# Miniprotein binders against tRNA-splicing endonuclease (endA), part 16

Target 1, 353 residues: tRNA-splicing endonuclease (endA), of Methanosarcina mazei (q8pzi1)
Amino acid sequence: MNLLKTQLKGDRVLAGKEAVAELYKTGYFGRPKDDGLELSLVEAAYLQSRGKLDIELEGKLLGFRAFFEQASLRQQNFELKYIVYKDLKERGYYVQPSAADFRVYPRGSHPGKSAAKIFVHVLSERQPLSVKLLQESVASAENVHKQFILAVVDEESDLTFYEIKSASPKGEMPEPFPAVKADATFLEDRVIAWDAEASGALYSRGFYGKMLDPERLQLSLVESLYLFSRGVIVVRDRKGKIFSFDEFVEKASEIEGSFLRKYSAYKALRDSGHVVKTGFKFGTHFRVYRKVESIEKIPHSEYLVNVIPEDYEFRLPVMSGAVRLANSVRKRMLFAVEKGEEVEYLDIGRVKM
Short names: E, the ipSAE of ESMFold2; O, the ipSAE of OpenDDE; V2, 0.75 times the mean of E and O plus 0.25 times the DockQ between their complexes.

## First folded at step 5 (miniprotein)

Design z5 (at its last look DockQ between E and O 0.02; V2 from the best seeds 0.00; counts 0 for: pae O 15.9 > 1.5, pTM O .549 < .8, off the site)
Fold by ESMFold2, look of step 5:
Structure z5 (fold): chain B 353 residues (1-353), chain A 81 residues (1-81)
Amino acid sequence: as target 1 above (353 residues)
Amino acid sequence: SDEVRIQIFHLAMQIWELARQAHQLGDPEAARKVYRLAWKINLLLFRLAHTGDEELMQQAHKLIQRLQTIVNHLHSRADEE
């Protein structure tokens, strides 16, 4: 009577009706089915390890090792899933495993009080993470109003949890850029705007570039193309010939890798009301401000942004490093994913479960 | 819904069996290919669980066939060595 008798079948462990009262009603383990209880493999391993049930396969009693090995044969990443399941249970969560993920209830809730609000997907740190498939998974979770969390298990079985969500960052700048017109020259790897009044306005009101001296403004290539595309500057080569948009892109692309991709994100962020500056000192493409009121009083930027192609595959240790760096300086890490000429954002943050 | 869950189980078992076979042959390069492909299939299965889209099911089966090709190559190499 102390130990419930169960049967391993396929990817489930089946128990009789007495398990409903002893396991489901008290701890919400498994799912009631056909007047009995159906347990996932991780639930069964967890309960067996705590002395709550015996498991048979084809009439043979399985010890913990034998069952664990059987479960490993029946479910990909079973060991990792067990580690994550056990950790979440020890943190006090109610967890409902499924074939593809864990459905996790918020603290203070359980099945019967509310719906599960969290999807947790488990993978090893050595496995690549496709950005395109990740975006699709996050969108699916958000379409049903669920939080998407990635649980990464490292080589020493330590867990790191990441919340991944789509983002639509919005800035608070009252105007996109000053109403000025300036002549500029494309030099070796940057652009100089020559008119003192226009340069001053672009710098002090638009927060573009950096003044080279009291009269002249140095602009980055993405800043230059943005201002050029808006009719704010005319860009000439060193012989005085005016660039077309395509000629600028071609020249800038010879100088700066992934130029057009970076420009697309720069433009999207500026168009949505942000001030956008280089993120070089943080090892990112951009640092992004929601609002800047004066050059004399620059606030903290809110986001660090890296731009990636749609077919990008994260190396999870690299992703972890970027996210941790952003958190250490109290910023959000955004990944701007190029979708043709559009940009979609992933907000990836470490969460403490 | 239960029908989709059973179908997901069958696909997961196929993926795991193929991954287990590749891992037992001790080829780290092939193992990386297997895990990358298995990850792609797993994300498609996540979407299947929430949508039931038959087109996604067909995509998952095609990716499993590619995985089988990799495993067959590994068996061919193991037999030669």
Scores: ipSAE 0.000, ipTM 0.376, lowest interface PAE 12.7, mean pLDDT 83
Fold by OpenDDE base, look of step 5:
Order: sequence, then structure tokens, then C-alpha cells
Structure z5 (fold): chain B 353 residues (1-353), chain A 81 residues (1-81)
Amino acid sequence: as target 1 above (353 residues)
Amino acid sequence: SDEVRIQIFHLAMQIWELARQAHQLGDPEAARKVYRLAWKINLLLFRLAHTGDEELMQQAHKLIQRLQTIVNHLHSRADEE
């Protein structure tokens, strides 16, 4: 096979008219431009590795190593993008370069037959990922009816793919709490409700707290504020003084610094018809149920929820750990992004490509 | 164990929140100390995620408690100003 002569120019590899027929029409590599073909650096490196291109820079023929080094200098994360591109190609996908690194076509489809259905963004596990940028990227993909996939490359060049979606979880619980009232005391780090009937109702029908005994219900701080704000419980200090909401929030925030953010998500989830329990056993803020019929028949939780601020930066190993854990127990990992009184959700799941 | 990985993730989330709180308290020098500590703990947690070492977990817990103590101290100072 005659090698196609090409030239490295800036951040592209330029090929002649013959390359349009040989590479674009058959393999959908590059973009036709000015009677030639413009290849991305990643496409060029892939084609060079397959023995299809000669690549020149200023009249000098570049071997694979020399081209790879030049490409790495010219494009940020080139080596990572190449690894991901190669993997996707070997999996039988048609892949085109895009502003979001790659557009990927479904297996058995190609450019001109259907639109690309997947955006793939490439990151090193060492790179921080802004939640804001992630939400914008996901929204942009969803607006054009595409999936957003994050390709994470580890230090050993192993690939993990994550699908990230906007989520609007809805529960099926008819009422967030039973129509009862209880007096409660804020102790050290817990709130205890003292009325046996109200405690029993909150536990068995509301799925709040944990019974300490047949008469006393222990509530978490977020459960307590949720019930207090709705007039279901009155919260007193150990001296019998009733808390204001501000005093409660202050004291709860002293115990748990992220209390308000955690509460925003708790409120949003309960108000949307969910049962919300601690996710401590799963290393998350919450485990969430769409429906619970009885305290004796608590189903497996569908969601694990971590609450993060709007300005949060993901550490990819931490995110990956959470998603792997959720998947291992057949749950979805939701990140609740707190934006003041509003909460937006990201669903992050590992996918096989 | 899956349980250790779970605990590591929870700890990692707590560290970043504590670091953010320290930044909001308006003491940039204290915030820098907190961020440095948070980074050290995060590195330790990453090692733990790979090794599953119980000793490292105990060390991580101690460092988080130290971080919490610093943040609590900063809150107390901000209330006195």
C-alpha cells in the first residue's frame, strides 16, 4: 500500500486529495478542506501507527515517536486523547474529533448515516473536574440529544468510562410525614422525641429516625430540622428552652459543618416524595428510596446521594470510588449539587463501551 | 473491603467541606494550613483506597479530627471578632 504523504501544520496534519478517497470516504477520518483532507493529531497518529501515513514537518519525515512527541507539544492531553481514541477505534466505533474531544457514532453507524450519539471527554485521573463545567457539558450534550461520557485515563493508561446525566429523581411517597406532634430535646449530637405515639408514627409511617426503645425516637439533625420546620416536632435544649430555627441551624452546623448543604438535599429529596436515610454505611450522605411500604419491608435503596457545593471540584479517584461502590451494590450514584435553596442532580454511572 | 472504600469516600468529602469552611472564615493563612492538611489527608486516602491498610485508615481519621479541630477553632475566633 502506498503511504499517503502528509504535512504537520500547527495542530493538524494536512493530506492531499487522494486522502479524501482513501481515508475519509472509507474510514471517515479527518475533514475535507481545500481539496485535501485535514486530520487531527490523534487521527494522524492512529493512521501512522497503522502504516498508512508519512508525516513530514518542514521537509523532514517524522517517525511515530517524533510525531508523537511533536503532537504532545502541540495539543494538551494528546497522549490521553490518543489512548482513548485508539481504544474506541479498536472497539469498532467511528470517532470524530470535536470540541468535547470526541464524537462517537453507535456501532454499525458512521458519519453521514446518522448523527453522533455520544460525546466523549477525556481526562487524566489526576485532573480536577469542576462540577460547574461538568453540568454545562452534560446540559450541552442533552440539548442536542447526545450522551455525555467521561473517559478517565489512569496512570497505567487503563480506561474507565462514565456516563453522566442530569437527574430529577421523583419519589412515590404520598406524604412526607404523618400528622402528629412531638416534643423533642436536642442533646449533644442527637434529637430525641419523647412522645410514644408520635415517635411510633414518625418511625413506622414516616420512616424517620431509629427507635431507642418503644417510646423514644432518635432523630438525625437533618430529620429534626425537616420535622421542626413543618411543626411536627418542637425542639428544646437540655434546659427546656425552645430553639429558634436559626439557633438550631447554628448548633447543628457546629456539630456538622456541612449541615445546611446536607439539609438542602435532604429537604429536596423528602419534598420530592423519597424516603431518605443515612448513607454512612455506603460512604455517602444519604441512601434514598423511591417507595417504602413498611418498616419491616424496607427495599434496597435505589440511589446513593452525596451533596456537593456548586463550586465543587471532583477528584476523579474519589468520584470513581463512589461510583464503583454504588454500582457494586446495584445502586446509582447521585451527586446533589447545592445551589442555595435549589438542588440539581448528576447521575454518574460506569459504562462499558 | 467495600466498607473501607466507603469510609474513605466519606472522609474525602468531609475534608473538602472542612477546607471550604475554613476559607469562608476569612483567615487566608489558616485557610492555607487547612488546605495543606486537606491535601495530605487526601493523598493518604488515595493510598488507602489502593492498599486497604487499616493503619492508614486510623491515621486518616486522626488527621481529619485535627482538621475539624482547626476549623472549630477558626469558627470560635470569628464569633469573638
Scores: ipSAE 0.000, ipTM 0.194, lowest interface PAE 15.9, mean pLDDT 84
ESMFold2 (binder alone), look of step 5: mean pLDDT 74; pTM 0.633

Design z6 (from z5, 15 letters changed; at its last look DockQ between E and O 0.01; V2 from the best seeds 0.00; counts 0 for: pae E 12.6 > 1.5, pTM O .578 < .8, other shape alone 2.547 > 2.5, off the site)
Fold by OpenDDE base, look of step 5:
Structure z6 (fold): chain B 353 residues (1-353), chain A 81 residues (1-81)
Amino acid sequence: as target 1 above (353 residues)
Amino acid sequence: SDEVYRQIWQLALQIFRLARQAHQLGDPEAAHKVRILAFKINMLLWELARTGDEELMQQAHKLIQRLQTIVNHLHSRADEE
């Protein structure tokens, strides 16, 4: 087969009219433009590696190495995009370049047969990922009924794919708390409820806290504020003075620097009908249940939740670790993005492509 | 009580809009102050809804005045930029 003659021009490779028939109509490579075919640098590198193209720059034929070096100078993250493109192609996908790096067609589909269903964004493991930018990208994909996939390339050029979705978790708990009242004391870093009947009800029906003994309930700071704000508990200091909400928040924020952010998510999850428990054993803020029937029959939590600020930047190794951990225990990893009192959720899951 | 409750809710909504604007304007300190005040107002609203306590109403009014002052200050800065 004769190699197609092409020209490197700017950030594209230009091919003649013959390339439209040989590459576009059969393989759906490139974009027809004028009387020829315009290839992305990634498509050109792939086709060159397959022995389909001769690529010239200023009258000089570029070998694969020379072209790859030129492409890397012309396009940010070219090498990473090439790795991902090659992997997707080898997996049998049709892939087209896009503003989100790639549009991917389902296996057995191609351009003109169906719409692309997947956007793939490519990142290095070393690059920070803005949560804001991620939310915008996910929303944009969802608005056009596409999946958003993050392709992460590590230092060894290994690929991990993550599907990222907007989430609106809903619980099924009929009551957020039982109709009881208890006195509680804020000690050093713990809140203890003292009434045996109320403590038992909060524990067994509300699924709040941990019993220290048959009569006394230990509450977390977020549980305490949630119950206090609803008049279920009265929180006193060690001298018997009742806390104001301000005094409680101040003291709790001194103990936990992210207390208010953590509380926003806790409140949102409880108000949406969930049972919320500490995720400490899982390296997360919360483990979340849709429904708990009894304290003796606590199901496996469906979600792990980390609470992050609106301006958060993901470190991909940390994100990857959290997702892997959640998956290893058959849970989904939710990131609760705090936007003042509103909480938006991102569901991040590892996918096999 | 219903009118005060409505006023507090309207103010809470305004505060959230302002916090978002402050964050968009790159004033993290203003955004933080607004967030704290919003939180305090929400706590007072829950308590007021529960108790109907006049003292909580007075505290809510004080917080409303403080919020109005911050809002006015944020608007004045946004008009100067």
Scores: ipSAE 0.028, ipTM 0.311, lowest interface PAE 6.1, mean pLDDT 86
Fold by ESMFold2, look of step 5:
Structure z6 (fold): chain B 353 residues (1-353), chain A 81 residues (1-81)
Amino acid sequence: as target 1 above (353 residues)
Amino acid sequence: SDEVYRQIWQLALQIFRLARQAHQLGDPEAAHKVRILAFKINMLLWELARTGDEELMQQAHKLIQRLQTIVNHLHSRADEE
């Protein structure tokens, strides 16, 4: 019994025609070519480690270590990709290396039965993750109806998988504004609405702010600008002068960092039918409710939301921490990405493969 | 720069591990308190990653020490019971 002889050439491992029957027909390894079977570097390393083939470079037989080192020189992140490939294979998946990283078939399926349904991208926990590139990758996968999964490899070679989806969250609140009008004053770092009847309606029917006492409503700056911009409140300075939109934004921006970005997300979420409250209790910008029917019986919020610019670069441990903490309270973590005048959402969740 | 970036990574991992440890103890009220603190520290790390402010780094270390103390106390109470 003699192992299949193969040749390392460029970033591929080439095997003869007999490998098609032994490796491709039985396990869907590699890609058949006119003169044999072409294996990716991770496939070759996996098969070598299982004693299925020998690999030569210019007539010299390479052991696993020597091949692994050669593969590392020929493919960026080879070690990480091998760790993920091996793990997915051992979990029972058929995995096809591709120009991206991996095309993965659902459990119980393979290339001859159905199409791959999952794209997996491999990343080290040490590498920053561009939000723009992530959005492009997710969009590309979704345009062909595939799931996008990020496989993150930590320093101990442990794997964490994240499913990343575009989201279009939609709430069920029928009335974005109560039919009231109230005077409010911009104080040093917050806004107070003074009229008892209007304040009560905004609080109990619109779920805005927090009652300071039975007659007066305390509003955050984003809440205030939203209500002001829709003509629901009139906001005055301490001298009684009515703020313009631009004057409010200028003043609020002196007080709160990233105010306009946070406002854009707040507005988008409210306009799509949600109740939006501060996420301070959870260390996020917002906590978001699909529907609230009564102030006396507030349901659990569905989402935690952080707002980021389009050119943001995730630090993976911080992203991972936010996602895992949200999941620990049974909420979804959304990242609201500011794109010009619009907001787009990424739903990032931890998954088990 | 590089050292600050590495420290932020370590702190983020510590926060995750501490929150997980508290969750595994099965005390809902204590786990909730730990989660709230962990979220607050994570938001501090967001700001630290943006600014590189060493005063925020010192604050993050102090808050994580408090979080560790709370989790250690929870373990001690669980063992006694």
Scores: ipSAE 0.000, ipTM 0.344, lowest interface PAE 12.6, mean pLDDT 84
ESMFold2 (binder alone), look of step 5: mean pLDDT 73; pTM 0.613

Design z7 (from z5, 13 letters changed; at its last look DockQ between E and O 0.04; V2 from the best seeds 0.00; counts 0 for: pae O 15.1 > 1.5, pTM E .605 < .8, other shape alone 2.84 > 2.5, off the site)
Fold by OpenDDE base, look of step 5:
Structure z7 (fold): chain B 353 residues (1-353), chain A 81 residues (1-81)
Amino acid sequence: as target 1 above (353 residues)
Amino acid sequence: SDEVQRQIWRLANQIFRLAIQAHQLGDPEAARKVELLAFKINYLLERLAHTGDEELMQQAHKLIQRLQTIVNHLHSRADEE
């Protein structure tokens, strides 16, 4: 097979009419433009590595190395995009360049047969990922009925793919708390409810806190505020003075710097019918249950939840660690993005391509 | 530092591998200890990434050291079996 003669121009490789027949119609490489074919740098590098192209720059033939170096200078993250593109191609996908880096067709489909169903965005593990930009990208993909996949390239050039989805978790608990009242004391870092009947009801039917003994319930700060705000508990200081809500929030925020953000997510999850428990054992803010029938038969939690601000930037190693952890314990990792009183959820899961 | 975060991530990854291995080997207690430490470290790292709090850095280092000790013990036990 004769090598197709092509020219590097700017951030594209231009091929002649023959390339439309040989590359586009058979392999769906490039974009027909004018009387020729326009290849992305990644497509050109792949085709060159397969012995399909001669690539010239200013009349000089570029070998694979020289072209790769030139492409890297011309396109940000070219080498990473190439690694991902090559991997996807070797997995038998048809891949086209897009604004989101790649559009990927399902196995056994190609351009013209069906729409691309997957957007793949490529990042180095060293690059920060804005939550805002991620949410916008996910929403944009979902609006066109596509999956959003993040391809993360590590320092060893290993690939990990994550599917990111919008989530709206719904619980099945009929009532967030039993109809009881208890007096409680804010100690150093914990709230204790003293009434045995109310404590027992909150624990066994509301699934709040942990019993210290058969009569006393220990509540977390977020549980305490949630119950206090609904008039289920009255919270006193160690001197017997009743807290205002503001005084409680101030004191709780001194103990936990992100208390209010954590509380926003806790409230949203409880109000949406979930049982919410500490995720501390899982390195997360919360472990979340859709339904709990009894304190004796607590199911495995379905979700781990981390609460993040709207302006959060993911460090991909941290995100990857959290997702891997959730997966290792057969849970899904949800990121609760706090936007004042509203909480939006991202579901991040590792996928095999 | 970016380096500390990378180290923690590497350690967390190793721990997860060890936790999976420990579960596969039928040592649920070791797996649980490793998971718990990995979780605490990831939580601290996430908080560190947001706050830059030096106290969280010190706590992360202490947990990393504990994790390394547990990992070393798990490796030593796995090499002895």
Scores: ipSAE 0.000, ipTM 0.185, lowest interface PAE 15.1, mean pLDDT 86
Fold by ESMFold2, look of step 5:
Structure z7 (fold): chain B 353 residues (1-353), chain A 81 residues (1-81)
Amino acid sequence: as target 1 above (353 residues)
Amino acid sequence: SDEVQRQIWRLANQIFRLAIQAHQLGDPEAARKVELLAFKINYLLERLAHTGDEELMQQAHKLIQRLQTIVNHLHSRADEE
């Protein structure tokens, strides 16, 4: 049979006008250009592997191996991109290569029916993922109303897909704290509020801390600084001297690593109407509730939260572990990215394509 | 079992938290050493997810405790320097 003849030129494969009818109009491969069809390297490799075209370079016919080696020299991460392209095509997606790696149509759709709604970016599991660049990529996709998906290729060429979204979690607690005032003492490594009535109110209405006994409340360091900063408690050292904000932060930071970063996220979550508790049982910084009405009927928490600096670089296998846990317990995994006094959230979840 | 699987993924999240803590040291070579150990532990956890072997679970806990010790040691050195 007579296969379509094409030419490898630069980082593209060029086909004649017959390819427009046979490849573009039937399968939406490539871009019509001049009288012919321009194919990306991954499209050309896919079509060649299916026996749909022949590829020549400088008059010489290239077999699949020779073409694949040429494509690898001409395009960064070609092998990874080919693996992802082939997988998505085999799942039945219409896929258009682009500068953002791939534009992908939702299931049941194609270029003649709707616009592409999904950006897919390709990484190997060995490549670091800058949080700053990730936030910028997600914002760019969301500004044009597109879903952002990472396709991560492991060393055995297996694929994992992650959906990444910006998030603005909002809780439903009517007040950040009850209207009480209490005296508290910073002991060796924790804070205790002494007044029985104020302690009871903080615990049973604000859902702060844990009662040490029927009269006294033990507070975590982030809880203490939050309440102290709002004038709800006065914190003294063991000799009776009142802490300043800076003195509290200095002492707490000697005890708890990343104290200020954790506090920034704690404050942001409480200020946005949540109840915030330790996530230690899940291996995260926090577990977070949208609303708690009583201590006798605690609902399931909605989020697990880890706090990271803006210049953080994810190691994909480590990130994968955190996301797997949240999915297995049906919670959303949020990464709270510290940006000065503010926190911005990324919702990262595993998806099946 | 579901409980073993939850424990495996709790350990994976603990590794993530320790990697963040190492990043805070501001020493990229120290952080890299911690990440390499964390990667080895994650490889062990994949084997655990398949087998459910109690000895591998105990080994994972021991390696995570060592990782915590290394991170704490690096923090104390950074404080003195």
Scores: ipSAE 0.000, ipTM 0.277, lowest interface PAE 13.8, mean pLDDT 83
ESMFold2 (binder alone), look of step 5: mean pLDDT 73; pTM 0.608

Design z8 (from z5, 13 letters changed; at its last look DockQ between E and O 0.01; V2 from the best seeds 0.00; counts 0 for: pae O 17.7 > 1.5, pTM O .622 < .8, off the site)
Fold by OpenDDE base, look of step 5:
Structure z8 (fold): chain B 353 residues (1-353), chain A 81 residues (1-81)
Amino acid sequence: as target 1 above (353 residues)
Amino acid sequence: SDEVELQIFRLAYQIERLAHQAHQLGDPEAAQKVHRLAWRIANLLFRLAITGDEELMQQAHKLIQRLQTIVNHLHSRADEE
């Protein structure tokens, strides 16, 4: 088979008219431009590795190594993009270059038969990922009815794919709290409600806190503020002085630096009809239930929630660890992005391609 | 007295929910004002529930009326758009 003669020019490989018939019409490689075919560096490297191309630079024939080195100099993350492209191609996908690195066609489909359904963005595990940029990318993909897939390449060149979606979790709890009142004391780092009847109701019907004994309910700081703000509990200091909300928030923020952020998400989740409990055992802020019928029959939580600021940058190993943990316990990992008084959710799940 | 307090708290919660709806309807400034007022009212009502202070009760009622006026104005604007 005669190798197609091509030329490296800038960040593209240019092929002649024959390449349109041999590569584009059969394999959907490249983009027809003028009387020829324009290949991305990744497509060209793949085709060269398959013995389909001769690639010249300034009249010099480049071997695979020399071309790969030149492509790496010309395109950021070329090596990673090549690894991902090769893997997707070997899995039987048609893949085209895009602004989000790749557009991927469903198995058994190709360009011209159906639209690409998947955007694949490629990152090294060492690269920070802006939450803002991620949300914008996900929203853009969803607006065009495409899936957003993050392809993470680790230091061993192993691939992990994550699907990232916008989420709007809805709970089914009819009332956030029972119609009771209790006196409570803010101790060192805990709030305890003292009324036995109100404590029992908050625990068994509201699913708040943990009973310390049959009469006393221990509340978390976020539960306490949530109930306090709704007049369900009165919070006193150890001297019997009643807290203002500001004094409570200040003291709680001294104990837990991320208190306000955690509270925003806690409030949003409870107001949307969820039962919210600590996720500490799972290394997360919250474990979330859509519905709880009774304290004796607490279902498995469906969501783990981490609360992050709007300007957060993901460390991919940390994100990966959280997602893996959630998946191992058959839960979804939600990231609650705090945007002032609003909370937006990202659902991040590992996918097999 | 306990029933009135519970009704006032339910009202404060409804107002907070309305403020959130108003925010979703595209008036973030009004929503923020309503949220701030709702928080102040909740704080006053809470102090009232504890102290039984008639002065605090009067202040809370005045703030609730102000909040209702703002919410009614927001609803009327949302119905006109």
Scores: ipSAE 0.000, ipTM 0.149, lowest interface PAE 17.7, mean pLDDT 85
Fold by ESMFold2, look of step 5:
Structure z8 (fold): chain B 353 residues (1-353), chain A 81 residues (1-81)
Amino acid sequence: as target 1 above (353 residues)
Amino acid sequence: SDEVELQIFRLAYQIERLAHQAHQLGDPEAAQKVHRLAWRIANLLFRLAITGDEELMQQAHKLIQRLQTIVNHLHSRADEE
């Protein structure tokens, strides 16, 4: 029996009709054509490495090194795509190379038995990642009920898989704030509510701020603007002058970078029934609770949230670090993307294939 | 559907070829611009493969032409130097 002879042409490897029976019908490699089997470069490299075929270019037999070097010249990120393809194949997946890198079938399934469930895009840790383009990719996959995964290859060729999906987080708090009215003062970099009864209600029922002592409540700037905008507090300067919304935003923005963007996400999360606190301890803008029943028994928060502009570009090491940190403390990482006056969420989490 | 699939494969090949050509010229700033545009086109082709949307096909063709223009400028600079 003779090894399958194939020809490298363009960005494809062409095999004869006998390869359909030996490779396609038994392993679903390649795409059958009238005159044989057409293999992608990663499929051909994988099969060559396993001694399943020989590859020629212009009459010359190519060893694995020579073929690999040719494939690298013909396909951008070929090395990364090969690393991911080989890993998925060795884990037992059927993988179909495509324009969107890979379509991957569920474990125990194959082409002709079920549809591919997963779309996998391959990136180097050094490549930029546009949030807008990511949102569009995720929306497209979700429109047809498919999972969207990034396979990130680092400098040492280690693979990490991230599932990315849109999120519409919904909390379970019955009311966004207690029915109180409190006088508050904007001091140097924070707001203090003075009335003991109102402060107690905001703290114990609304889970706002932190009590300075039994009578006084300290509020963050985003908490203050939220409560102020809803008529729950009146905020004055040291001279007694009441802030307008715009005056508050202006002063807060001098103190806190990206204040209005952070406020937009804070408001959206509170309005959707969450308790929202600073995420400073985790290096994020917010930590978010779906429900808090009492001040005496505060549960673990569900989410860490960072707020980003619509034109944001991820640096993949930064994204990977944030997601890894969230996972290490058993939380989900949400990126709140500012869309004018609205916020849209990306849920980015590590997955095991 | 089969005709759309063939067009998608042709466009994907064009993108990969152009990105490779830009890589070979060794201009880091130009390579970054090519990578960004190539990623955008790949995203459009992914969405086109799912939906068959003719508007996405038209957008992909337009962006590939822009990518070709960028690569042509890079090639012209290499020839002069």
Scores: ipSAE 0.033, ipTM 0.511, lowest interface PAE 7.2, mean pLDDT 85
ESMFold2 (binder alone), look of step 5: mean pLDDT 72; pTM 0.605

